# Ledger of designs, part 9: VH-VL binders against q98ui9r863to1033

Target 1, 171 residues: q98ui9r863to1033
Amino acid sequence: GTCTVYGNGHYMSFDGEKFDFLGDCDYILAQDFCPNNMDAGTFRIVIQNNACGKSLSICSLKITLIFESSEIRLLEGRIQEIATDPGAEKNYKVDLRGGYIVIETTQGMSFMWDQKTTVVVHVTPSFQGKVCGLCGDFDGRSRNDFTTRGQSVEMSIQEFGNSWKITSTCS
Below, E stands for the ipSAE of ESMFold2; O stands for the ipSAE of OpenDDE; V2 stands for 0.75 times the mean of E and O plus 0.25 times the DockQ between their complexes.

## First folded at step 4 (VH-VL)

Design p31 (framework fv_fezakinumab)
Fold by ESMFold2-Fast, scan of step 4:
Structure p31 (fold): chain C 171 residues (1-171), chain A 122 residues (1-122), chain B 111 residues (1-111)
Amino acid sequence: as target 1 above (171 residues)
Amino acid sequence: QVQLVQSGAEVKKPGASVKVSCKASGYTFTDYYMHWVRQAPGQGLEWVGWINPYSGGTFYAQKFRGRVTMTRDTSISTAYMELSRLRSDDTAVYYCARDSHYEWFGDYFDYWGRGTLVTVSS
Amino acid sequence: QAVLTQPPSVSGAPGQRVTISCTGSSSNIGAGYDVHWYQQLPGTAPKLLIYGNSNRPSGVPDRFSGSKSGTSASLAITGLQAEDEADYYCQSYDSSLSGSVFGGGTQLTVL
């Protein structure tokens, strides 16, 4: 499945559902730390809007990727890799391709970022029904792509988006 | 048109190293990953690994780690595969093959070189 | 060694249909990864025949078709012609190996 963020708050979920959402917090874009897979989770991708200088307009995304033994932080074309368990084997690779920063895990998640506002997340079919976040649950049924963190299906885009916020990060 | 032109046949002794080249033309060399696949005489295809020509990043099949090195030269659009500590069972035709897209899973090989026969004999 | 299982040979007469199977496991085809097929004529490099389970590249006749179900895939060739005599290989991805995997190959003989 493929989830895409583009053009300042435009989304396409793993199941092909399109929606628009802008928030001022950090949001879980995609993860497999979900109710049916909590103890076996392997990744979490967090996004937040980055302002242009001192203006309130959005110029790019700030992105954090969290893996079992590492974190990667991306901002304004900069890459910061943090080993949270320095003795552990890396399960991902970082690469540069045609202006994109590409991060691939050994467990079937690929992430691409144009260093601006476009993010593409690809997960293998083995993740069907195991992912959650703004990208949806990848179960082949677009109607439940607006599933909140609390497991309800929400008709309001704002309520759906806000259910995936990381509250401590809001200004 | 897309073409992958490989270096000529090699005969090596056990313990030696061999370096096979694959020169790409007809597309932007740095936009597509290059894979290496081998085929022993009368046997099937075996995947060796890939290189990203843009970054030089590589990934090798477990069986070949420690013996294979993949590199590239972007100025001449050429990828290389070097296999060291050769054994008689490394005798095979080695193919370079172009990845069709950026996704790792479900990737297929849309263009292939004609292959380089490497013979390892005493 | 080949990770995906194919019959070593199949045969048919001109005009007939043959089917070549490709059997995987829960770490590859059974995990939902796509299956691709290659044709290798004697003395030549493999050529892409089917990608993404059932798609044909430009120039591949519609008498070649692919399908996938569960842990297996199949290549069907209808209206067999003498020039179809070749080795056919399936390919997928294996999550436990983190790499591409091939079937052992099937030699097609057109009688």
Scores: ipSAE 0.006, ipTM 0.480, lowest interface PAE 16.3, mean pLDDT 83

Design p32 (framework fv_fezakinumab; at its last look DockQ between E and O 0.04; V2 from the best seeds 0.00; counts 0 for: pae E 14.3 > 2, placed apart)
Fold by ESMFold2, look of step 5:
Order: C-alpha cells, then sequence, then structure tokens
Structure p32 (fold): chain C 171 residues (1-171), chain A 122 residues (1-122), chain B 111 residues (1-111)
C-alpha cells in the first residue's frame, strides 16, 4: 500500500481515501506502533507543516522517522541521522534519486521525499492491518481509514487529524 | 505533575565508578528522550548525552565516550548514568533532564531533576 | 570552553531592562537551530525560561523575551525585579558535535 502527502495538506491514504488536513503541530503520518499490531513496532513517521512566511500555504515539511536503532530528522533538504543504538546494525538505507531522498527499511517500509512538501510512504503487504496514523490502517477498506487514535470512526476530518497530534509538541 | 527524582549524593575516590538514577513520574517515560547534564562547582552546564528510553539507544558527548554508560529500566520508569574511571575534575552536580520534542528545532529540556552531587576526592 | 558565548555577568537596577547575548557559529545557531534559555537560581536546578527562540512556557512572565538573528540570540528582561537575580544559560544544537551545546552562563545581578 501507498500513502501520499502533497501540496497544501492533501492526503491519499494506504487504502486510497483522499482528504485534506491542515494542522500546526506534529502529527503521526504512519507507524506500526498500533493497538492492532501485536508485534514490536519498527517505524514511526512524524510530520509537521511549515507555512510560507505569513501565508496559510505550506512551503516545507519537518519530518522525523523513528526506527528501532536510529532516528532521522529531515528539514528543507537536510538529513540528520542519529543512532539511538550505535552498536546495532542499521535496519534502513538512505539514497538520493533524482532530487528525492529515499529511505527504505529491511522490514518493507519505503519513504520518498522530494525535499519540499511531497512525501510517499509505501509498505509491503506484510503491514496490512498493522499500521495506523493519518495514512490510515491499510485494511483494504476505505470507510475505516478515518479511525482515530481512540479507534472511533465517522468523525470529521479535523477531529480525525487532531487525534493523531503529538500533544507534547503543540504550541 | 512531571517529576524527576534523583538518587542521593555520593563520595568516590579517583578510579572508581558511580551510577546515578533518575525516576520519572507524571508522564509516559518512553515518549521522551532523557538527557544528562553536569555542573562542576562554580561552573556552567555541560551536556553529557541522551538515552531514548523506548529503544535504549544512547548518544554521548565526545568528552565522555568510553567512560559513560546510560541505561534505563522501563518497568520502573528510571534512567541511569554510570561514569567510570573517575577523576577529581568529575566532581559535579549531575542532572537528568527531559527532552521536550523529537523535532529538529525542539530539543530543549522542559523538566529537570534536582541533581546528584558526585564528589571525587582521595 | 563553552561552545556558545555569553557575557559572564550583567547588572541592572530594579525596573530597568537588560539583555543577555548568546553567540554561536555556522554549525549551531547559524545553521538554523533554535535557541533555548534557562534560569538557574542559586542552589537549584535550571528551569526552562524560553524555548524555540521566543516562546514562553506557562508561568513565565511576559517581561522575559527572546530573539534570534544570524549566528546570535538575545534574552531581554524588562522591569527587573530582585527575584530575577540568577544565572542564565542559552542552549542550542550543534551539527558538527551532533549534540546539545550550552553557553557559558551569565550571572545577572539586580542592584
Amino acid sequence: as target 1 above (171 residues)
Amino acid sequence: QVQLVQSGAEVKKPGASVKVSCKASGYTFTDYYMHWVRQAPGQGLEWVGWINPYSGGTFYAQKFRGRVTMTRDTSISTAYMELSRLRSDDTAVYYCARDSTYTWFGDYFDYWGRGTLVTVSS
Amino acid sequence: QAVLTQPPSVSGAPGQRVTISCTGSSSNIGAGYDVHWYQQLPGTAPKLLIYGNSNRPSGVPDRFSGSKSGTSASLAITGLQAEDEADYYCQSYDSSLSGSVFGGGTQLTVL
């Protein structure tokens, strides 16, 4: 499954549901640290929008990828890799292809970023039903992609998006 | 409320080691990095390193690599810092401090322990 | 030797304004990393005063303000009060050291 973020807060979920969401905090885009996953999680992707000066438009993203032994911080085309367990082997590779930063894990998550506002997250079928966040749960059914952190459905888009907010980083 | 409770003062001889504890309460321990910062008497703040309490991953300032080990026990929400081969210039108050965020712009310390005085004297 | 440079001391009378500078380099403040400020009263742990260059946590009076420009940051204190007498530290991130860095500290004396 593939999830895409682009432009001014436009999303296409793992199950193909399109929606728009603008928030000014950090949000969980996708992770496998979810109640529906009984295994240890392997990744968390956190995203924050940067406005164009005084504009309500989005110019860039702040992105944090959290893996088992490393954290990767991305802003304005810069990448910072932080080993959280320096003795462990990395479970990911970083590559630069045609202006995109590509990060792929051994567990089957692929992340692509155009260094601006476009992010693509791909997960292999082994993640089906094991992911959560703004990208949805990848269960093959679009109607439940708007499941909140509290696992409610049929909420407004704004309530759905805010349920994935990381409250420790809100201003 | 968020609290960081540190172990009591210690007196050590040169060449010994010390292990300082920091017990967290009032928040989810594994959601925030824990840092250690020291302050020699009459001196400024010096960053020692951090631990990710979720993964156990660590990073140490160059000055302390090879002498410091940071660990944690998630079952009791406690972080530890061990400093070995102590010298007299390691005499300092050692603070634990909670990292506020995981963002590139936001690694500030919003809550601090009261500090643990470690005195190294022969 | 502190990575960020602060004046060792500053003083002012009650009601006056003082500023405390924090000067870095192209690998820290000049690379776009935020500056944070801490107040340390004698015999106590540091306390967060300003984060993200200019934001105040709950309970910090609006007479404390911060700014950042180029490779430097500044803490301003207006309406000085006796309880402001403390040490003040700036802090940022340094990409060459891959870690947090502090200023050397500034002792504020209220006359």
Scores: ipSAE 0.006, ipTM 0.502, lowest interface PAE 14.3, mean pLDDT 83
Fold by ESMFold2-Fast, scan of step 4:
Structure p32 (fold): chain C 171 residues (1-171), chain A 122 residues (1-122), chain B 111 residues (1-111)
Amino acid sequence: as target 1 above (171 residues)
Amino acid sequence: QVQLVQSGAEVKKPGASVKVSCKASGYTFTDYYMHWVRQAPGQGLEWVGWINPYSGGTFYAQKFRGRVTMTRDTSISTAYMELSRLRSDDTAVYYCARDSTYTWFGDYFDYWGRGTLVTVSS
Amino acid sequence: QAVLTQPPSVSGAPGQRVTISCTGSSSNIGAGYDVHWYQQLPGTAPKLLIYGNSNRPSGVPDRFSGSKSGTSASLAITGLQAEDEADYYCQSYDSSLSGSVFGGGTQLTVL
């Protein structure tokens, strides 16, 4: 499945549900360390909007990717890779393709970012029902795409989005 | 209400190890990095490293690599810092501090523990 | 010693203004990383005073303000009060170290 963030806070979940959400905090976009996943988690992707001056639109994203033995921090024009276990082999590759930064893991997750506001996350079918976050749970049902971190299905996009906030300090 | 409660003061001999704890409450423990910062008597703040409680991933300042180990126990929302092969110049107050950012906006510490005094004497 | 440079001390009279400088390099402040400031009262843990160059946490009076330009940052304190006697530390992120870096600290004396 494929989840996409594009433009000014536009989202398409792994199950194909579209919604708009603009938050001013850090948010979990997608991860697989979730209550419905019996396996150990392999990734977490966190995003934050980077505003265009005083404009209500966003210019780019700040992105953090967490893996078992590494972290990658992304900002427009900047990439920082941090080894959190220097003795471990890297389980991912970083490439630049057609203006996109592309990160692929050996566990079947790929991430693409245009260094502005477009993010594409692809997970193999083995992740079906094992992911959570703003991208949804990839279970083939759109009704429960707005599942909060507290495991309830939310009708409000704002309440859904706010449930995936991971900081108490916002801009 | 956020609280970081640290273990009590320790007195150790050179060559020993010390393990300091930091129990977090009032927030989701796995959503915030925990840093350790030390301060020798009458001296400035010195960054030791961080742990990501979500992954257990760690990163240490070059000066402490090979001697420091950071761990956490998510079931009790507690972070630990163990420093081995202690020297007299490791005498310091050791603080745990919560990082309020998750993207690399610039790590900053919105809540601090009260500190644990570790005295290394022969 | 410290990665960021601060003057070791600064002083002022009650009601006056002081500024504390924090000078970095191209791998930290000069690379665009934000500067944060902490106040440490005698015998206490540091407390966040300014974050993201110029933002105040709830409860910090507007007498405290921060700014950043080029490779340096500054903390300004107006209307000095006796309670402001403390050590002040700047902090940023250093890309070459992949970690947080502190200034050496500035002791503020209210005369």
Scores: ipSAE 0.684, ipTM 0.870, lowest interface PAE 1.1, mean pLDDT 87
Fold by OpenDDE, look of step 5:
Structure p32 (fold): chain C 171 residues (1-171), chain A 122 residues (1-122), chain B 111 residues (1-111)
Amino acid sequence: as target 1 above (171 residues)
Amino acid sequence: QVQLVQSGAEVKKPGASVKVSCKASGYTFTDYYMHWVRQAPGQGLEWVGWINPYSGGTFYAQKFRGRVTMTRDTSISTAYMELSRLRSDDTAVYYCARDSTYTWFGDYFDYWGRGTLVTVSS
Amino acid sequence: QAVLTQPPSVSGAPGQRVTISCTGSSSNIGAGYDVHWYQQLPGTAPKLLIYGNSNRPSGVPDRFSGSKSGTSASLAITGLQAEDEADYYCQSYDSSLSGSVFGGGTQLTVL
């Protein structure tokens, strides 16, 4: 499954559902730390829209990838890898390909970012039904892609998006 | 040694614009984000925003969006902060401050300019 | 007013230990963002004092120490000296504001 973020708040879920969302907080784009996943979580991608200059349009993204023993923080090509457990082996690799930052995990998640507004998250079929967030649950049904953090299906994109705020106190 | 040399004090009228410069030396200008922080007289520090000197990318505090413009001239290792539609409460010492390479989540400012006093008075 | 809360003032006699608190919230310190401290002597620009919660840059004496726990951070100064009289600011990042935030500052007076 492939989830895509592009342009000014445009999203395409793992199941191909398209929607527009312009939030001003940090949101869980995709993760497998989900109620429907009985396995241990392996990744979480947090995304924040950056408005540049005088325009309120999205010109870049602030992205945090959280793994079991590492965290990667991305902003305008700035790559910061933080080991939360210095003794743990890295389960990911970071590469720069044609202006894209590419991060691949051993568990089958791949992340690509053009260092601007385009993000592509790919997960192997093993993640079917085990992911959640703005990218949906990758269960092959686009109709339930607007499942909130509280596991309710919403038709309101705004409510759906806001449910995936990483911090409840965030506006 | 790292130095950040800022332009001189400015006196402006309400509604005007001010452009403060910050010339960096002693390090590779494009390798470090540059932040701007201001301090009103007798008040605390207030973050204004940052610029990536390499890409020219900027991010401003919500309070200043629409009024602040940060730019840079890499040829002379100089960062600029322009604040428009000035009002009396914009009176402050404006500092440029170099970002560390620590993290954008928790970046700290390891070097500061001496500040530029901007006075907005009718 | 400031996102991070500091006591407006603290005082101590030479040789004493003083602490300056910095209280945040779940969107900044509580979210795991690092806390940094700056010293601002009268009429001067701020100077980095502590970074990454507890690290001292070169030139900063070991009398200064920082710590962080929960939603709060603390700056401790031991063996207080007259030259320590200054304003001290904590700084962190706030996810709700998507930017760096400062404490209101603490004026340290050496008696």
Scores: ipSAE 0.011, ipTM 0.576, lowest interface PAE 9.3, mean pLDDT 89
ESMFold2 (binder alone), look of step 5: mean pLDDT 93; pTM 0.951

Design p33 (framework fv_fezakinumab)
Fold by ESMFold2-Fast, scan of step 4:
Structure p33 (fold): chain C 171 residues (1-171), chain A 122 residues (1-122), chain B 111 residues (1-111)
Amino acid sequence: as target 1 above (171 residues)
Amino acid sequence: QVQLVQSGAEVKKPGASVKVSCKASGYTFTDYYMHWVRQAPGQGLEWVGWINPYSGGTFYAQKFRGRVTMTRDTSISTAYMELSRLRSDDTAVYYCARDSYFEWFGDYFDYWGRGTLVTVSS
Amino acid sequence: QAVLTQPPSVSGAPGQRVTISCTGSSSNIGAGYDVHWYQQLPGTAPKLLIYGNSNRPSGVPDRFSGSKSGTSASLAITGLQAEDEADYYCQSYDSSLSGSVFGGGTQLTVL
């Protein structure tokens, strides 16, 4: 399935549910370190929306990708790779394609970023029911895509979104 | 409230290993990086490295590579730092400290444990 | 040897102003990385005093302020009080070392 973030907080979950959420904190966009897959988790994607208000340089997403042996930080077209397990085999590759930074893992997750506000996350069918975050749980049912960090299903998009915040960077 | 509770003081012989623990409470353990910083008696602060409790990923200062190992146990919200092949100049108070968040430009430590004194003597 | 340079000691009388400098290089402060400050009272762990060059955590009096210019940063303490007697450390990130770096520390004596 495919999860998309575009523009000012527009989302489409892995199960095709569309919603708008505008927060000013850091949020877990997608991860597979979830209740039915915790011991086999392989990635975590964190997203921070930067306001385009009065800043000369804050009109793009700040993104951190966390893997078992590496972390990748993305901001304003810059990419920083950090090897957290030196000597371990790389389980991902980085490429440039059609204006996007593309990151693909050997476990079947792909990440694409236009270096501005568009993010696309693709996971293979093997991830069905194993992911969580703002992108939903990819279980083929849209009615439970608003599952909070505490494993409840919320009707409020604001409560759903706020359940996935990590650190208060809120202004 | 956020608390980082460290294990008690240790006395070791040169060549031994020591393992210090840091139990976190009052926040989601896997959301914040944990750093280790040491301070020899009468000396300044020296950064040792960090662990990402979510992934188990680590990064160590060059000086300690090959001698330090950082691990965590998410079931009890505890981080560990093991330092091997101890020398007398490893005598120091070892602190765990929570990263405010893993930042693009600069990391700072918003909460600190009280420290664990490790004495290496013959 | 510490990567960031601080004076080893400073002193002042109650009510006075003191400043503590923190000098780096092009691979740390000069590269644009933020400077953070910690206060360490005798026998205690360091406590965050200033983060992100000039921000105060909740509970830190406005007598403490930070600034950064070029390859250096400064901590200013106004209205000195006896309880300010402590060691003060600056901290930043160094791109050539790929890690956090500290200043050597400054002992503040309140006369």
Scores: ipSAE 0.012, ipTM 0.633, lowest interface PAE 8.1, mean pLDDT 83

Design p34 (framework fv_fezakinumab)
Fold by ESMFold2-Fast, scan of step 4:
Structure p34 (fold): chain C 171 residues (1-171), chain A 122 residues (1-122), chain B 111 residues (1-111)
Amino acid sequence: as target 1 above (171 residues)
Amino acid sequence: QVQLVQSGAEVKKPGASVKVSCKASGYTFTDYYMHWVRQAPGQGLEWVGWINPYSGGTFYAQKFRGRVTMTRDTSISTAYMELSRLRSDDTAVYYCARDSYYEWYGDYFDYWGRGTLVTVSS
Amino acid sequence: QAVLTQPPSVSGAPGQRVTISCTGSSSNIGAGYDVHWYQQLPGTAPKLLIYGNSNRPSGVPDRFSGSKSGTSASLAITGLQAEDEADYYCQSYDSSLSGSVFGGGTQLTVL
């Protein structure tokens, strides 16, 4: 399945549900460290809106990708790779293709960022039912895409989005 | 209410290892990076490293690589820092401190433990 | 050795203004990373005083203010009080070290 973030807070979940959400915190976009897969998780993608200079408009996204042995931080076209276990083999590769920064893992997750506000996350069918976050749970049912961090299904987009914030200190 | 409760003072011989704990409460333990910072008597603050309690991923200051190991136990919301092959100049108060922003550079430490005094002497 | 440079001590009389400097380099403050400040009272853990160059946490009086310019930052304390006697530390991030860095600390004495 494919999850897309585009423009100012527009989303399409892995199950094809579209919604709009703007927040001022860090948010879990997608991860597989979910209640039914917590001990076998392999990735987490965190997003935050980034204003260029003192602009009031969203200029780009700040993105952090967390893997078992590495973290990647993306901001304003900059890539910072941090090896959290320098002795381990990398389970991902980074390329630049057609203006996108492309990150692919050996576990079947791929990430593309246009260095602005467009993010595309693709996961193989092996992730069905194992992911959670703003991108939803990829179980083939769009209503379950609004599952909060507390595992309730929420009709309010605002409450759904706010359940995936990961810091209490919001801008 | 956010609290970071650290283990009690330790006295160790040179060459020994020490393991300091930091039990978190009042927030979701896995949402915030935990840093370790030390302070030798009469000296300034020195950053040791961080652990991401969510993934278990760690990053250590170059000075401590090969001697420090950071771990966590999510079932009891506790972070650990183990320092091996202790030297007299490792005598310091060791603090755990919560990172204010998840997974970003330039972060500040919004809550600190009270510190654990580790004394290394013969 | 500390990566960021602070004066080892500063002093002032009650009611006066004091300023504590924090000097970095192109890999930290000069690269645009924010500066944060901590107050450490004798025998206690450091406490967050200023974050993100100039923001105050709840409970910190507006007598404390921060600023940043180029490769340096400053903490200003106005209306100095006896209770302000403490050590003050600046902190930033260093891209060449990929880690947090602290200043050497400044001991403030209220005369």
Scores: ipSAE 0.027, ipTM 0.654, lowest interface PAE 8.1, mean pLDDT 85

Design p35 (framework fv_fezakinumab)
Fold by ESMFold2-Fast, scan of step 4:
Structure p35 (fold): chain C 171 residues (1-171), chain A 122 residues (1-122), chain B 111 residues (1-111)
Amino acid sequence: as target 1 above (171 residues)
Amino acid sequence: QVQLVQSGAEVKKPGASVKVSCKASGYTFTDYYMHWVRQAPGQGLEWVGWINPYSGGTFYAQKFRGRVTMTRDTSISTAYMELSRLRSDDTAVYYCARDSYYEWLGDYFDYWGRGTLVTVSS
Amino acid sequence: QAVLTQPPSVSGAPGQRVTISCTGSSSNIGAGYDVHWYQQLPGTAPKLLIYGNSNRPSGVPDRFSGSKSGTSASLAITGLQAEDEADYYCQSYDSSLSGSVFGGGTQLTVL
C-alpha cells in the first residue's frame, strides 16, 4: 500500500482515503508500533510543517524516521543519519533519485521525499493491519483509516489528526 | 504537572556498576526523548546520551560508549541509565532530563530530575 | 574541555546589566543549531531559562533575554538581583559529535 502527503496538508491513506489536515505539531505519519504489533515494531515516521521563512505558507516538511538501530532526520534537503546502535548492521539504504530523497528498509517500507511537501510511503502487503498513524491502518477498508491513537474510529478529520500529534511539539 | 523522580544516592567501589532510575509522570512518557546529563563535584554539565522511550533506541556520547546502557520500562514510565566499570572520576550527580522536541534543531531540556549522587570510592 | 566556551565568572551590582557569552564553532552554533540557557542555583538541578536562542519559558521574567549571532550566543540579565547568583550554562547541538554540548558554565556574582 501507498500513502501520500502532498501540497498544503493533503493526504491519501494506505487504503486510498483522501483527506485534508493541517496542524502545528509533530505528527506520526506512519508506524508499525501499533496495538496489534507493538513488540515487533520496526519503524516510525514523524512529520512537522516547516514555514517559508516569514510566510504563512508551508514550504517543506521536517521529517524524522526512527528505526531499531538508526534515526534519520530530514530538514530543508539536509540528511542527518544517527546510529543509535553503532554496532548494528544498517537495515536501510538512503539514495537520491532526481529531486527525491529515497529511504528503503529491508523490512519492506519505502519512503520518498521531494525535499519540500511531498512524501510517499510504501509498505509491502506484509504490513497489512500492522500500521497506524495519519496514513491509516492498511487493512483494505478506507472507513477505519480514521482510527485514533486510542483505537477509536472518528468521523472528525481534526480529531483524527490531533490524536496522532506528539504532545509538547505544538508551537 | 510534569515530574521526573530519580532514585536515591549510591556509593560504589571502583569496577562496580550502578543503575539509576528516573520515573516520569504528568505527561505521555513515550512522546519525549529522555536525556542523561552528569555533573562532577564543582564541575560543569556533561551530556551522556539519550533514549527514545517509544522505540527503546539510544545514542551515547563517544566518551561513554561501551560503558553506558540506557533502557526504559513503558509500563511504569521509568527510564534507566546503567554505568559499568566505574572509576573514581565517574563520581557525579546524574540527572535525567526531558527533551521537548524530537527534531534535532529543538533539542533542549525543559524538565530535569533532582539528580542522583553516585560516589565511587574505595 | 567544554565544547562551548563561556567566561568562568561574571559580576555586577544590584540593578545593573550583565552579559554572559557562549562561543561555539562551525559544527554547532555556526551550523545554525539553536542555543539554550540553564540556570543552576546552588544545590539544585539546572532549570531551563531560555530556549531556541531567545524564548522564555512561563515564569521566567523579561529581564532575562537571549540572542545569537554567527558562532556565538549571549545571555543578558538586566536589573540584577541577589537571587540571580547562580551558575549559567549554554547548550547547543554539535553535528560532528552528533550530540548535545554544553558550555563550561559561568558563575554570576552580584556584588
Scores: ipSAE 0.006, ipTM 0.538, lowest interface PAE 12.0, mean pLDDT 83

Design p36 (framework fv_fezakinumab)
Fold by ESMFold2-Fast, scan of step 4:
Order: structure tokens, then C-alpha cells, then sequence
Structure p36 (fold): chain C 171 residues (1-171), chain A 122 residues (1-122), chain B 111 residues (1-111)
């Protein structure tokens, strides 16, 4: 499935549910370290809006991708790769294609970022029911895409979004 | 509400290992990186490294690679720093400190433990 | 030894202004990374004093202020008080080391 963030706060979940959410914290966009897969988690993607200079308008996203043996930090077109286990083989590749930074893992997750506000996350069918976050649970049912971190289904987009925030990152 | 509670003072002989703990409370432990910073008596602050409690991933300052190991136990919200092959110049107060998530590449330490004094003497 | 350079000591009388400098290089402050400041009272853990070059956490008096220009940052303390006697450390990020870096510390003596 494919999850998309576009046009400053517009989302489309892995199950095709569209919603608008704009928050001021760091948020878990997608991860597979979820209740049905906690011991075998392989990635986490965290996003935060990055303001345009002195304006309150959002120009880009700050993004952190966390993998088993590495982390990648993205901000304003800059890429920093950090090996968190220097002896381990690198299980991803980074490429630049048509203005997008593209990151592909050997575990079946692909990430694309236009260096501004558009993010596309693709996961293989093997991730069905194993992911959680703002991108939803990829279980083929759009009705439950607003599943909170506490595992309840909310109709309020604000409550859903706030359940995936990293609590003390908010100013 | 955020608290970082560290283990008590340790006295070790040269060549031994020491393992310092840092128990976190008042926030989601797996959402924030934990750093370790040391300070030898009468000297300045020296960064040792960080652990990501979510993944268990670590990154250590060059000076400590091969001697330091950072781990965590998510079931009790506790981070650990183990330093091996201790020398007398490892005598220091060791602090755990929470990463602020302020800005990538520019993070500061918003909460600090009270420190654990490790004395290495012969 | 320390990656960021601070004067080892500074002194002032109550009510005076003191300034503590923090000098970096092109791989840290000069690369645009923010500078943060910590106050360490004798026998205590460091406490966050200034973050993001010039911001104060709740509870820090406005007599403490920070600034950054080029490869250097500065901490200013106005209306100096006896309880300000402490060690002060600057901190930034260094891209060549991929990690946090500290200044050597400045001991402030209040006469």
C-alpha cells in the first residue's frame, strides 16, 4: 500500500482514506513496531512541519527514518546518514530522482520526499495489518484508519492525529 | 513530571567494568533519545553518546568506541551505560540526559539525571 | 580538548553585566547549528539556561540572554546576582563528528 502526505497537511492513508491534519509536534507517520508486530519492527518514520523563516506558513517537513542499524535525518534538502551499528550491512539505498530523495529498504518499505512537503511511503503486501501511525493500519478497511496509539477508533481527526504525537516535542 | 533517576555511586578497580542505570518516568520512554555525558572532577562536560530507546540503536563518540555499550529495557523505562576496561582517568560523574527533539542536528538536553559518581582507583 | 572555546573564567560585581563567549568552527556554529547554554551550580547537575541561541525555558530570568553571530555565540548576564556564581557551558552540534559538542566551561565568580 501507499500513503501520501501532500500540499501542507493533506494525507491519504494506506487504505485510501483522505484527511487533513496540521499539528505542531513531531508525529509518527508510519512504523511497523505496532501491537501485532512489536518484536519484529523494522522502521519508524517521524515527521514535523518546518516553518518558512519568520512566517507561520509551512515550507517543508523535518523527517527522521529509523531502521535496525541506521538512521537518516532529512531537513531542507540535507541528508544525514548515521550508522547505529557500524558492523552491520546497510539494508537500504538512497537515490535522488527528479527532485525526490528516494530511500528503499530491503524489508519492503520505500520512501520518497520532494525536499518540501510531499512524502510518499510504500510498503509491500507483507506489511498488511502490521503498520500503524498517521498512515493507518493497512488492513484493507478505510473505516478504521483513524486508529489511535491507544488502539481505539476515533471519528475526530484532531484526536486521531494527536494520539500519534511525540508528547513533549510540542512548544 | 519528567524524571531521570540514576543508580548510586560506584567504586571500581582499574580494568573492571561499570554499568550505570537511568530510569525515566513522566513521558513515553521510546519517543526520546537518551544521551550520556560525563564530567571528571573539576573538568568540563564531555559527550559520550546516545541511544534510541525505540530501536536500541546507538552512536558513540570516537573516544569511547570499543569500551562503551549503551542498552535499554523498555519494560521498565531504563537506559544503561556500561564502560569497560576502566582507567583512573574514567573517574567522573556520568549523567543521562534527554534529547529535546528541538531541531534535528541542533538538539539540546532538556532534562538531566542527578549524575552517578564512578571512582576508579587502585 | 574541548571542541568549542570559552574563556576559563569571568568575574563581576553584583548589578554588573558580564558576557561569556563561545567560539566554534565551520563544522558546528559556523555551519548554522544552534547554540545552547547550561548553568551548573556547585555539586549539581547542569540545568538548561538558553536553547536555540536565544530562547529561555520557563523559570529562567530575562537577565540571561543569548546571541549568535558567524562562528561564535555569546551569553550575557545583566544585573549580576550572587546566586549566578556557577559554571556555564555552551553546546552545539558538530557535523564532522556527527555528535553533540561542548565548550570547555566558564567559571563565573561574583565578587
Amino acid sequence: as target 1 above (171 residues)
Amino acid sequence: QVQLVQSGAEVKKPGASVKVSCKASGYTFTDYYMHWVRQAPGQGLEWVGWINPYSGGTFYAQKFRGRVTMTRDTSISTAYMELSRLRSDDTAVYYCARDSYYEWFSDYFDYWGRGTLVTVSS
Amino acid sequence: QAVLTQPPSVSGAPGQRVTISCTGSSSNIGAGYDVHWYQQLPGTAPKLLIYGNSNRPSGVPDRFSGSKSGTSASLAITGLQAEDEADYYCQSYDSSLSGSVFGGGTQLTVL
Scores: ipSAE 0.055, ipTM 0.684, lowest interface PAE 6.7, mean pLDDT 85

